VH-VL binders against Collagen alpha-1(XVI) chain (COL16A1). Designs and how they scored, part 8

Target 1, 182 residues: Collagen alpha-1(XVI) chain (COL16A1), of Homo sapiens (Human) (q07092r50to231)
Amino acid sequence: GFNLIHRLSLMKTSAIKKIRNPKGPLILRLGAAPVTQPTRRVFPRGLPEEFALVLTLLLKKHTHQKTWYLFQVTDANGYPQISLEVNSQERSLELRAQGQDGDFVSCIFPVPQLFDLRWHKLMLSVAGRVASVHVDCSSASSQPLGPRRPMRPVGHVFLGLDAEQGKPVSFDLQQVHIYCDP
Short names: E, the ipSAE of ESMFold2; O, the ipSAE of OpenDDE; V2, 0.75 times the mean of E and O plus 0.25 times the DockQ between their complexes.

## First folded at step 1 (VH-VL)

Design U06 (framework fv_umesolerbart)
Fold by ESMFold2-Fast, scan of step 1:
Structure U06 (fold): chain C 182 residues (1-182), chain A 119 residues (1-119), chain B 107 residues (1-107)
Amino acid sequence: as target 1 above (182 residues)
Amino acid sequence: EVQLVESGGDLVQPGGSLRLSCAASGFTFDTYSMNWVRQAPGKGLEWVSFISSSGDYIYYADSVKGRFTISRDNAKKSLYLQMTSLRAEDTAVYYCARDHTYEDWFDPWGQGTLVTVSS
Amino acid sequence: EIVMTQSPATLSVSPGERATLSCRASQSVYSNLAWYQQKPGQAPRRLIYGASTRATGIPARFSGSGSGTEFTLTISSLQSEDFAIYYCQQYEYWPLTFGGGTKVEIK
């Protein structure tokens, strides 16, 4: 596994507010500037076909009216290779990835528990033809996911990007990790 | 003008070592990934090594893995290739090439520097 | 690794004629294919990327087509400066791989 806070240089980005929490871990407040790096910097061989993405996050009230990408890796043309989209209206996550034939494959996970203005641990696991979402280690949901195009080390990685306007989205973050053994 | 200039190519005995350099000018070097590509006399192009813009992520062709080390100095706008345990089949013109930001095709290329390993 | 095969190895054409060069990948590389021109004693020069997008400054007589495993570079009216070796390169998979080249020479 590897720490995306280091790979995306979040600690070195002046626009990301670092909030000292005397009762817990350091809080990173995103939204003031885009969080992005070239995919080769983050995933030199591309994101693995099988992985787990783990975040500890807090979704803010003002994000509830928009759709936005929590995590996205684009291709050379700027289209998502893979994206995990937050739908605040439906209170769900949508995973989308490029299919083997070039069309997108997707699955949707209802996650109303993420929208309570509290800290949650979120895990997205992708293995074989199944994607799973786990919230707070007490909930699990699995969905079939169609065959995907191999991931490529091109384009950019994004955290917290508005799907319509490409503007940064404000939310709070404590950890982001990728594991290659889901 | 965007330019890459290689140096360090020489005649070396088998088992020897050489360090190649590539000097970049005319662009923001620290925002681009860089590559080494070689071409044996009368032969085609062979990709050798990749280094990310920060220098943190590195790849090698299987033929050179364990013998060659790619590195960069962003303050000096320079790319390096340290070659050890050189073999006759490493004889080639070595090109420094800039990765396009979102795709792994190359522009510009340097003029190349010739490495000859005995013969 | 992906094997790139170019044909023909040598193409003899007269100035003003059409030249058609082929490149095949051992498995699908989608549209992630570039074409380079190399003249004797010079570094390669980019011509085409994304299988069909002409690089800035490259004359309109150069065109690329294809996707998946079969690709073509066409020079519609060959000029004297176009006699060179042309290489295709896939950038879908690591390691990056090049074709063996097609030499375009004067008939």
Scores: ipSAE 0.005, ipTM 0.462, lowest interface PAE 16.3, mean pLDDT 85

Design U07 (framework fv_umesolerbart)
Fold by ESMFold2-Fast, scan of step 1:
Structure U07 (fold): chain C 182 residues (1-182), chain A 123 residues (1-123), chain B 107 residues (1-107)
Amino acid sequence: as target 1 above (182 residues)
Amino acid sequence: EVQLVESGGDLVQPGGSLRLSCAASGFTFSSYEMNWVRQAPGKGLEWVSFISSDSSYIYYADSVKGRFTISRDNAKKSLYLQMTSLRAEDTAVYYCARVDEYGSGSYYDFDYWGQGTLVTVSS
Amino acid sequence: EIVMTQSPATLSVSPGERATLSCRASQSVYSNLAWYQQKPGQAPRRLIYGASTRATGIPARFSGSGSGTEFTLTISSLQSEDFAIYYCQQYNDWPLTFGGGTKVEIK
């Protein structure tokens, strides 16, 4: 695997606030500017068929955005290839991906525990026809996921984006990693 | 023009309490992180406390932890420091100071300071 | 915590001469270092941030250098208004810490 903080240049982006704590990890505050990179620079051969996305994050209270993308990879025309969407009203995550025959496939994970204004470790795992979400030390929640098209190294990767208005969304990060063998 | 004006400094007895205020003007107060820094008479600068723009992150120097509480009211454009269990060692001029570069990231140096308010803890 | 040590405690300089002030960190702070000037009865004024970037309005005679643990503030041609106490501050890690100060006074 590899560190997305490095691949998305989060440490080199002046608009991302860095909060240091002597007894804790470095905190990155997003929201002041878009976090995006060309997909080819982040995933040279596209996002793997099977992967795990691991984040240590804190979701903000009173977010203006009802729904927003925590993570998204687009195609060359700006259309989503895959997205992990936060729904603040329902307190859930939705994984959506372009299906084999052109329709999208999706699954929804209730995660009310993420909305307590505290730090949580979140893992999204995609393997075969199953997607799973694991929060902290809780049991994993698994959902069936239909067959999807292979990911292509085109378009852009986004982190923290309001889908409707294209505005950056504020939340805090400590870690973001991708593993190719979940 | 950016201005920070502290008030509330007074002579207090050991074990007493006091609340300091800092009134901000000339900038969007709700967008900036704020700090309290103190200076004992004839001594150097000592950082006291930090509060983020939305109050989500708060940090204290070990010397004041559990005794002082930092807070802010963005609608009133004011920063506060509630001090309890005051000791002779807390005697100092207290400055409020603004963190440089709204939204920038790595910087916690202070671009603007108030003129300070004197707290004297003595019997 | 990161301890900041300034030397000398007092520096005696004549107007027009060069003054060199040192600041040492007990651990690497990279370039996350600021310098402040304080005149008697006044609040501190920021001179330098990021170890070497002059703040807006600060005269060119002030320059900062260094990275990691060793830092220097240089005043190339001291003016009468430059007699003051100078503090370095690290902002790499919490708690934020200041040096003990260097007093620049007339020889």
Scores: ipSAE 0.006, ipTM 0.487, lowest interface PAE 11.5, mean pLDDT 86

Design U08 (framework fv_umesolerbart)
Fold by ESMFold2-Fast, scan of step 1:
Structure U08 (fold): chain C 182 residues (1-182), chain A 121 residues (1-121), chain B 107 residues (1-107)
Amino acid sequence: as target 1 above (182 residues)
Amino acid sequence: EVQLVESGGDLVQPGGSLRLSCAASGFTFSSYEMNWVRQAPGKGLEWVSFISSSGDYIYYADSVKGRFTISRDNAKKSLYLQMTSLRAEDTAVYYCARDSPYSEWDAFDIWGQGTLVTVSS
Amino acid sequence: EIVMTQSPATLSVSPGERATLSCRASQSVGSYLAWYQQKPGQAPRRLIYGASTRATGIPARFSGSGSGTEFTLTISSLQSEDFAIYYCQQYYNWPPTFGGGTKVEIK
């Protein structure tokens, strides 16, 4: 697997606040500057077709904006290849990806438990034609996902981008990993 | 100069109503979450209500739920607190306080000077 | 609701001496703790956030430490202008809650 904190150079970015607790985990506060890197630098062969995205995160109250991307990979023209979108009004996550036919394929996961201003472990698993979301120790929620276009190592990776304003979104992270065997 | 100025505090009879206002200047008001915090005479600070930058999310302290209504007008750069069914225990200085989405921390970074509400017969 | 307890309720310290104020949370709040100063007749002013980070414009004599449930605010060389009540506040879990305050009186 891949540690995205390392691959997105979060530890070397001065605009990302590092909250050091001597007896606890390091906390990274995003929002002061865009978190983005060329896809080739983060995923040299493109994001795997099957993967698990694991985050330990805290959605702060100012993330209660209408829509924003928790994670996104764009194509060469700036359009999403894949995105995991936070819909704060509906308290849900939407996974969208480019379909084989050119239309987007998507599925929606209700996750009201993420909007309690507490730390949570979130896992998004994509395997075959099924996507699943697991929050903390709760049982996984699974949704069908249509056939997707293969991921390409072009465009940019984004973490915490406001869909309406194009501004960085502030939220807290302890861990971000991609695993290739979901 | 980032500034918050409260107004509307007055002497009110128990069971009465009062509307507080908070005028913001020196920053993009529509980008910031806002709070009301109160302090009874000689007592500590108590959080009262929260409103998100868009107005989509609103929260109240249990002690004021059903009686107080927070609102905002981003075009006028103003925050409001409509208070009804006022009780003697609501007597306090009411502060508006800014809680920025672009702050490194979700603690209240800018406070107004406060406006005094006295609920007495 | 997380309960914040401050001690002592009142602290008398001579000018130039060190003052140490304590704040305890009923459950872990990580490092999501702020300290505020309130001078007589004035609005609160944020001194510290993230348990240990000094807010812009706050003198170096103010420092914060701690994590989890036990936190300390230290004023290394108390000045006459430091006569005030100090409040801690957690912003880890909703709703945000304040301690009862510590009144610092200069002898």
Scores: ipSAE 0.000, ipTM 0.479, lowest interface PAE 14.5, mean pLDDT 85

Design U09 (framework fv_umesolerbart)
Fold by ESMFold2-Fast, scan of step 1:
Order: sequence, then C-alpha cells, then structure tokens
Structure U09 (fold): chain C 182 residues (1-182), chain A 119 residues (1-119), chain B 107 residues (1-107)
Amino acid sequence: as target 1 above (182 residues)
Amino acid sequence: EVQLVESGGDLVQPGGSLRLSCAASGFTFSSYWMNWVRQAPGKGLEWVSFISSSGDYIYYADSVKGRFTISRDNAKKSLYLQMTSLRAEDTAVYYCAREGYTDYLFDYWGQGTLVTVSS
Amino acid sequence: EIVMTQSPATLSVSPGERATLSCRASQSVYSNLAWYQQKPGQAPRRLIYDASTRATGIPARFSGSGSGTEFTLTISSLQSEDFAIYYCQQYNDWPLTFGGGTKVEIK
C-alpha cells in the first residue's frame, strides 16, 4: 500500500489549502487547481487488480448537485480506465472500469450518509469479481463486478474532477491510501 | 553515494549498431525507474527512453522508435540501450538518469558517454 | 507532444543581481515541471521539481514558481558559480520534453 497524498504531491502543491485541525490531522482543501499526476508516477505497474482505496473526506454543500470523479485513472486519450464517480443527485457512488471486450463494467453503491457535511471514512474494496463500499462503522454493500481489462500506466490520475466540464471540484481531505492486498 | 556510470559510446558508421550500458551503485536499483537522455554537441537536452523499475513499462521518443531498445538487468544493477540503424542526428552524449516515486524526476545523472555517427 | 519554450535564450547579468528565467508549456503540465542547471562539460544538475520544490542541497537563492503553462525560475542574488545553462522539463505526459535552454552569462 501507499499514500496518494504523497504520490500526487498534494503537500507540495501551493494551490491546495492546508488547514490546521487542532483535534486531528491536517486538512487539505481541494478545488482551487487540478489534482493530477501522470499514471506512470503513481502506479508504475498499473493500478493493482485487487485493492482497497481508503479516504477520509468531507463533501461540501455545493457538490450536492454535481456528478464528479472522486478518483479516476485515464488512458492516453483522456478516457477513463477506472473511475469512482460521485452522483450527488442520486447520493451514490459508481465504480466503472473498462471491461475485457472494451465496454465498461460498473456497480453502483447508495451512500446517502456521505452528504451530511461531516467527515467520513470511505473504503472501496475490489477483490476478484466483487466490489464493496464501507462508510464509517456501517457495512454499506458488496456488488458483483464484471471482468476488467488490465489497466495501462498511461494517462493521468485525478482526484476531484467535474465529469461534465473537467474542472476541479472542491472537497476536504485528510487521508487517501491504496492497499494492494485488501 | 549514488553513482551512475555510462559506457559503450564510440564512433560508428551510419546504419551501424551500438550498445550503451549504465552501471548503478549506491542505491536499490530495482526500486527506481530509469531514463536515457541525450544531448547533441552544442545543443539542448532530448529525452530518449523510459523503463519502469520492473521493466514492464517502456516508452520511446518518436525519433528512436523501432531503432532503439531499452532494457535493464536488476540483478546486475545495469541499464542498457541497444541502438540500431544509427543516423548522423543520433550523434550526442547519452546520459542515464534515475527517477523515483516520492522524489520524482532525474535526481541523479551519469556523466554521459559520447556516440558519434559519422562516415 | 508538449513543446517547452524558454525565454530569453541568453541573459546577461552581473554578480549580485536577480535573474528571472521563463518557461512556457504548449498545454497545461500542472505542477509537473523541473529545472536543471548545466555547466560546460558536466551532466545536468536538478535544481527544482514539482514547479517550486527545491532539490536537496540547492541554495535558497534558487526559487521556482508557476503552474499550468507559465513557469519562472528566479536566482535572487547571482553568484559566480551560477553562470550556466538552465533547462526546464515537463514530466506530465509522454514524451518527456525539455525547453531549449537559457544561458546565464556574465555582463
């Protein structure tokens, strides 16, 4: 596993506001500039086929009417290889990845609890042909995920990208980690 | 101390072949991405090729695609560049450069090896 | 490919003066930009990465700024050892590309 705050250079990016939290970790406020790095620098061997993505985040009110990518890896042409999309109108997360035949495979997780303007721990786990989402102390859900195409270490990794306009989305972050053996 | 030492540069005829080597010491070679960068006499820097730490991911500049092959031997702590169908415009000092995850970009370079392609 | 353009090609300054070097990318490279110093007969030496992070051992008089397409390297009080050629490099996308260089020479 590894820390995406470090691999995406969030601490070194001047446009990301660092807010001291006397009762907890440093808060990173995204949205003022794109959060992106070449995929080869974040995942030189490609994103693991099985992994857990763990975030400690706070979704702000203005995101509640948007569809946006919390996490996305693109190919060289800018099209998603894998994405975790926030559908704010439906209060859900959609995991989408390129399938073996080139069509996308996806699963949708209702997560209305994330839209309360409070800090939450979110875990996305992908193991075999199953994806699971866990929020805080509750077990959210597990869903079948179709066979995926191996990811290529091309294109870019994004955090907080508007799906329609490709502009940065503002949200607060304390932690983002990937574990290669969930 | 971290060291990268290139070798293999020589005078070669157009259409010829040459193999460059880069010997690494002072660090865990298998944990780093490696690059070849060249510089023609009196000119600027030009990136040539990339290889990931495992060797699974490789990229080339368009000017050398199909003619150059990058490879590595992690047990020997060595990086290679096999050059074929050499042209006059390939004349340059060739540097190997290290690239890492947490401290991105060419933090250490070798001193270079000169390749001259001339009739 | 992303084209990197450096200006000026040559900058003549006196010791103790401020030198400001510009680097422009043909498309956004975010903060994925590095600066290198090269002296005659030597390999390049990395000064700055992530647009503004100073590499270990690099004096505080060197500073980098910018994001997206416009970047600046500043040498606040030029020393005799700073006369060299400086290159910017983007590492946002393949192929990796360098600027044409700015030669900083004694006035």
Scores: ipSAE 0.006, ipTM 0.481, lowest interface PAE 15.2, mean pLDDT 85

Design U10 (framework fv_umesolerbart)
Fold by ESMFold2-Fast, scan of step 1:
Structure U10 (fold): chain C 182 residues (1-182), chain A 122 residues (1-122), chain B 107 residues (1-107)
Amino acid sequence: as target 1 above (182 residues)
Amino acid sequence: EVQLVESGGDLVQPGGSLRLSCAASGFTFSSYEMNWVRQAPGKGLEWVSFISSSGSTIYYADSVKGRFTISRDNAKKSLYLQMTSLRAEDTAVYYCARDLEYSYGTDYFDYWGQGTLVTVSS
Amino acid sequence: EIVMTQSPATLSVSPGERATLSCRASQSVSDYLAWYQQKPGQAPRRLIYGASTRATGIPARFSGSGSGTEFTLTISSLQSEDFAIYYCQQYNDWPLTFGGGTKVEIK
């Protein structure tokens, strides 16, 4: 795997606040500027069919967004190839990807525990036709996921993007990591 | 086939302004982060400025902050450096440099232009 | 800023000899370190990145090592085309910074 904080240049983005504490982990505060990079820089051969995305995050109080992308990879025309969406109203995550026939395939994971204003470790794993979400040290929740189009190294990767307005979403991060096939 | 061609270097008086351009060809310019690096005659390399592929993230060396402005035009496949309030210490060959497309969110340079000489003197 | 210090400033060697060039960072840069070669009248050329990964087309006689604050570039058997100035660069933090260079010249 690899660290998306480095691949997305988060440490080098001046608009991202770095909250340094001598006794605690470094905190990155997103929302003031877009977090995006060309997909070819982040995933040279496209995102593999099987991967795990691991984040240590804090979802802030006072979000008025109904839906926003925690993580998204677009195609060359700007449409999502894959997205992990936060639905703040339903307190759920939706994984959506382009299907083999061009229709989207998706699955939904209830995650009310993420909306408690505290730090959580979130893992999304995708293995063939099953997607799973694991919050903290709890048991994984698994859902079937239909056949997907192979990911292509085109378009852009986004982290923290409002689904309707395309504006940055404010939340805090300590870690973002992907484990992928070599 | 990958080419970076700088232009705009000239002799200029202290306090003057110049605009440098870098024309890119042979690759998808909009997919690459770009930098300006300079080298004073007989001296070492000094990083000047960075711009992300979209143009939304920009950084400057403290020595040029507030005086230089980096920009890019992805449709024209061009990188720019607008220099104002020039000082004798800004005399250098200015290089346009491309970040490696497949780097791990890191900034080292795989292609450099030939450079354009800026001389600040009376 | 992270200050990069290279030593020696000048290294005089004969063809076929081993050259060892040092680069020291004022604080840890992990393995986010690159080496460049610059020949007279030319733009710099990338040799090594990630402290130890050789760039495509770079001969096996060039090797990089180190992590954290201490790094080394080794040229195992100098060829005539290797006489140049070598620069290290950290890319762990902004601003990006280069060492002062080591000139490898003919003895």
Scores: ipSAE 0.000, ipTM 0.457, lowest interface PAE 16.4, mean pLDDT 84

Design U11 (from U01 with heavy chain R98T Y101W D102E E104Y G105H Y106P, light chain N92D D93S L96F; framework fv_umesolerbart)
Fold by ESMFold2-Fast, scan of step 1:
Structure U11 (fold): chain C 182 residues (1-182), chain A 120 residues (1-120), chain B 107 residues (1-107)
Amino acid sequence: as target 1 above (182 residues)
Amino acid sequence: EVQLVESGGDLVQPGGSLRLSCAASGFTFSSYEMNWVRQAPGKGLEWVSFISSSGDYIYYADSVKGRFTISRDNAKKSLYLQMTSLRAEDTAVYYCATDYWESYHPFDYWGQGTLVTVSS
Amino acid sequence: EIVMTQSPATLSVSPGERATLSCRASQSVYSNLAWYQQKPGQAPRRLIYGASTRATGIPARFSGSGSGTEFTLTISSLQSEDFAIYYCQQYDSWPFTFGGGTKVEIK
């Protein structure tokens, strides 16, 4: 697997604030500047068809008023290849990806537990025709996901992007990893 | 030009309470994380408490949890430490010190310290 | 917590001599190590951060080296104002921890 904090250069980006934590890992505060890198530099062969995305995060009060991309990989024209969207009004995550036939495939996960202004571990697992979300010590939630178009190493990777304006969204992170064996 | 000035240190009985203040000048206080660090007479340095620039994140050394409360007022450029249930082991010079995350280096500025003595 | 050990506890040197102070961490702190000078009745003053970077205004005779678990502060050609207690501090992991200090005194 891959540590996205290093691949997205979060530690060397001055606009991302670093807060010391006496009981655990360093806290990174996003929102002041876009978090993006060319896909080729983050995933040289494109994001694998099967993967697990693991984050330790804290959602802020102001994110409760937005629909935004927690994680997104675009194509060369700026359209999403895959996105994990936070819907603050519905208290849910939506996974959306380009389908084999050109239409998007998607599934929705209710995650009201993420909206309590506390730290949570979130895992998104994509394997075969199933996507699953696991939050903290809760049982995993699984949803069917249609056949997808292979990911390409083009476009850009984003963390914390407002879906309507394309502006950075503020939230706190401790860990972001991608594993190829979900 | 950067100055941190502690005040409030006094002689207090065990079980007593005391409030320390740290007045900041010469820098943008609201952009800095702040720490309290103490030093018992003739001993080394011990970290006591941390508060983030916004005040959203607060942490304490295990020895003071539940007894001390750190707070800040960015408009007044002041840092506070409310101490309760004081013990003889809390006798020390208390320093306030800055921590600026863009530099990634703690304790770049220190106050002169204020002495707290806890004895009967 | 990471334990910081400084040696020697006391170093006796004459003005103009070289002083070498050691600091050891119980686990790797990479280069996240700072050195402070404290004179009697004064607050500590940061000399070195990032194991080897001099703080602004610190004379060139002060130099830091090391990484991981073993660190050294060197003071070349000691001046009279350099007699003080020196502390190392790791800032790799919370809680931040300090060494016990090395007192540099006139022999």
Scores: ipSAE 0.000, ipTM 0.459, lowest interface PAE 15.1, mean pLDDT 84

## First folded at step 2 (VH-VL; framework fv_becotatug)

Design B3a (from B03 with light chain S93D; at its last look DockQ between E and O 0.02; V2 from the best seeds 0.00; counts 0 for: pae E 13.3 > 2, placed apart)
Fold by ESMFold2, look of step 2:
Structure B3a (fold): chain C 182 residues (1-182), chain A 118 residues (1-118), chain B 107 residues (1-107)
Amino acid sequence: as target 1 above (182 residues)
Amino acid sequence: QVQLQESGPGLVKPSETLSLTCTVSGFSLSSYGVHWVRQAPGKGLEWLGVIWSGGSTDYNTPFTSRLTISVDTSKNQFSLKLSSVTAADTAVYYCAREWYGDTYFDYWGQGTLVTVSS
Amino acid sequence: EIVLTQSPDFQSVTPKEKVTITCRASQSIGSYIHWYQQKPDQSPKLLIKYASESFSGIPSRFSGSGSGTDFTLTINSLEAEDAATYYCQQSYDWPLTFGQGTKLEIK
């Protein structure tokens, strides 16, 4: 799979604080600097049709008041090709992708447990015409997803972007991976 | 289509404030910074500063005390104000687009000449 | 701040010649250098990003090379329309800086 900590150069970004945790993995404190890289550096051949995005993350109290992109791939003009948006008011995730008909296709997953100020493992799986979200080992939700346009390997990949203001969003991260195998 | 367009008065008196606007279209403001770059007649390019849509800025050192860059996201407009101008501030002023984190300029405005003259 | 020094300041050139413009940084900047072309009375136009990556739509006669402190823009078979001023720009550290420019004129 793709280790996005490496592909987004998080260890090499001095403004991202690295916190040693003697009882667990290294903590990356995001929010002080933008997390973005050209798509060509992260996914040289684009994002596969089927994939899983896995994060181990901690949402903070101020994050609870925002709508923001946890993960987004844009085109060269900054318009979304695929995005996973956190809706803090509704406590949900929305997956949106460009559809084959030119409109976006989307589905929404309730995830109230992410907002309890504790560490969670979140997995988004996209396979065929179905998208699924798993939080820890204790919950899963699946939704139908309409036919999608192939993602073009242009534009940029973002991790933690405020949807309204274009600012980095503060949260803590221990793991972020893309798995491309079925 | 991506477009950037500078506007403002072409003549400013010494000691007054130079005020310019950059109107943008064809791209999402949340993913880009807008930079100001100037060029004195017959001379090279000089970077002045940048603003991102959330209002964060960075200014070139000589201009820190005189320069203010701002954004009005509801109007897709970025503004530059340079106070206490002298003849040395006579230049063509450009706005230019930067993808957040990739600090090269893929689109530029046409530029607007500002003359500082008594 | 990082100073970029271009050479030459000015060059009179003949069409179809190979032209080389250099940019030297006052400290090592990896590959964080970008090249622009500015024709008379026009805005700068991006040619090369990250030392050697051609921007979309740029003629293949333009190429870039180098890393660290020494960078080169090459025009392999000069066209008359390439008469312009060329600038390098670093994005390694704030403030962003440009080289002083290299003006190419047709003989």
Scores: ipSAE 0.006, ipTM 0.512, lowest interface PAE 13.3, mean pLDDT 86
Fold by OpenDDE, look of step 2:
Structure B3a (fold): chain C 182 residues (1-182), chain A 118 residues (1-118), chain B 107 residues (1-107)
Amino acid sequence: as target 1 above (182 residues)
Amino acid sequence: QVQLQESGPGLVKPSETLSLTCTVSGFSLSSYGVHWVRQAPGKGLEWLGVIWSGGSTDYNTPFTSRLTISVDTSKNQFSLKLSSVTAADTAVYYCAREWYGDTYFDYWGQGTLVTVSS
Amino acid sequence: EIVLTQSPDFQSVTPKEKVTITCRASQSIGSYIHWYQQKPDQSPKLLIKYASESFSGIPSRFSGSGSGTDFTLTINSLEAEDAATYYCQQSYDWPLTFGQGTKLEIK
């Protein structure tokens, strides 16, 4: 798999505060600056057709309910190709991707347990026409996903981006990995 | 009080591996990152690399293939290994502390001179 | 990498004079600049952090200013003990880089 902490240059971003964690790895506090890198740098061989996105994160308390992109890949024009959206109001995740006909295919996962201001391990698995979300060891949900258009290699990868204003979203991160099926 | 102290051989032969140790005291290794900086005789300061408490490292581009930084928490020590040394690697080597999130060096070791010579 | 260029490389001044050292970054780095003093046969010592914040224990005659690309270290009323080489360092981007240094001698 790929360690996105390195490929997104999170450790090399001075605006991202690194916090001591006596019980685990360093905590990266996101929100002070945009987290983005060219797709070619993050995924030099492209995003696999089947993959798993794994994060260890702590969602922060928001003053206002927001929808934001936890993870997003855009094309050369800045339009979304694939995104994992957080709906803070509904306490759910939405996976969205461009379908073969140009329309978006999507599925929604209720994940209220992520919003308790504690650390959680989140795993999004995309395999064929099924997407699955796992939170820790307590919940799992699978949803059908329509056929996707192959991802174009030129664009940018984002982590923690507000969907409306395009501003960074504040949350804490310990791990972020992409795994692919052989 | 906060202290860092470099130690290691003062002389290394060309093509061999330079190995240094930084022993720290007066602070918790879990709260700070440690950087290595060197200074060739009569020259300026050059950043080599860093290791954070979580064990993550980053190296300056010229040294990515030759430099390894590690930590031994049980000994309060950080290590630097620089392989395939040449005369250009002759320098005073410093370890320096940075507070997490603030990448300035508030405390430095006294430095140790390493000469690469046949 | 971000290149820091100090000016001047060398200057000789008399005690009680005001000294100004400049550091120019190859790109905007906000306030992510720090100043160090290095005396002969000693390790660098932190003077100013983030362009203008004096480090603990540093005499008030030392001050820093600037933002973006142009930064200045000022020593008001130079003391004999201030003879040293001064370095700026940026922490805006990786790799970390230093200026080439400014050697200050006291007449």
Scores: ipSAE 0.014, ipTM 0.585, lowest interface PAE 9.1, mean pLDDT 91
ESMFold2 (binder alone), look of step 2: mean pLDDT 92; pTM 0.944

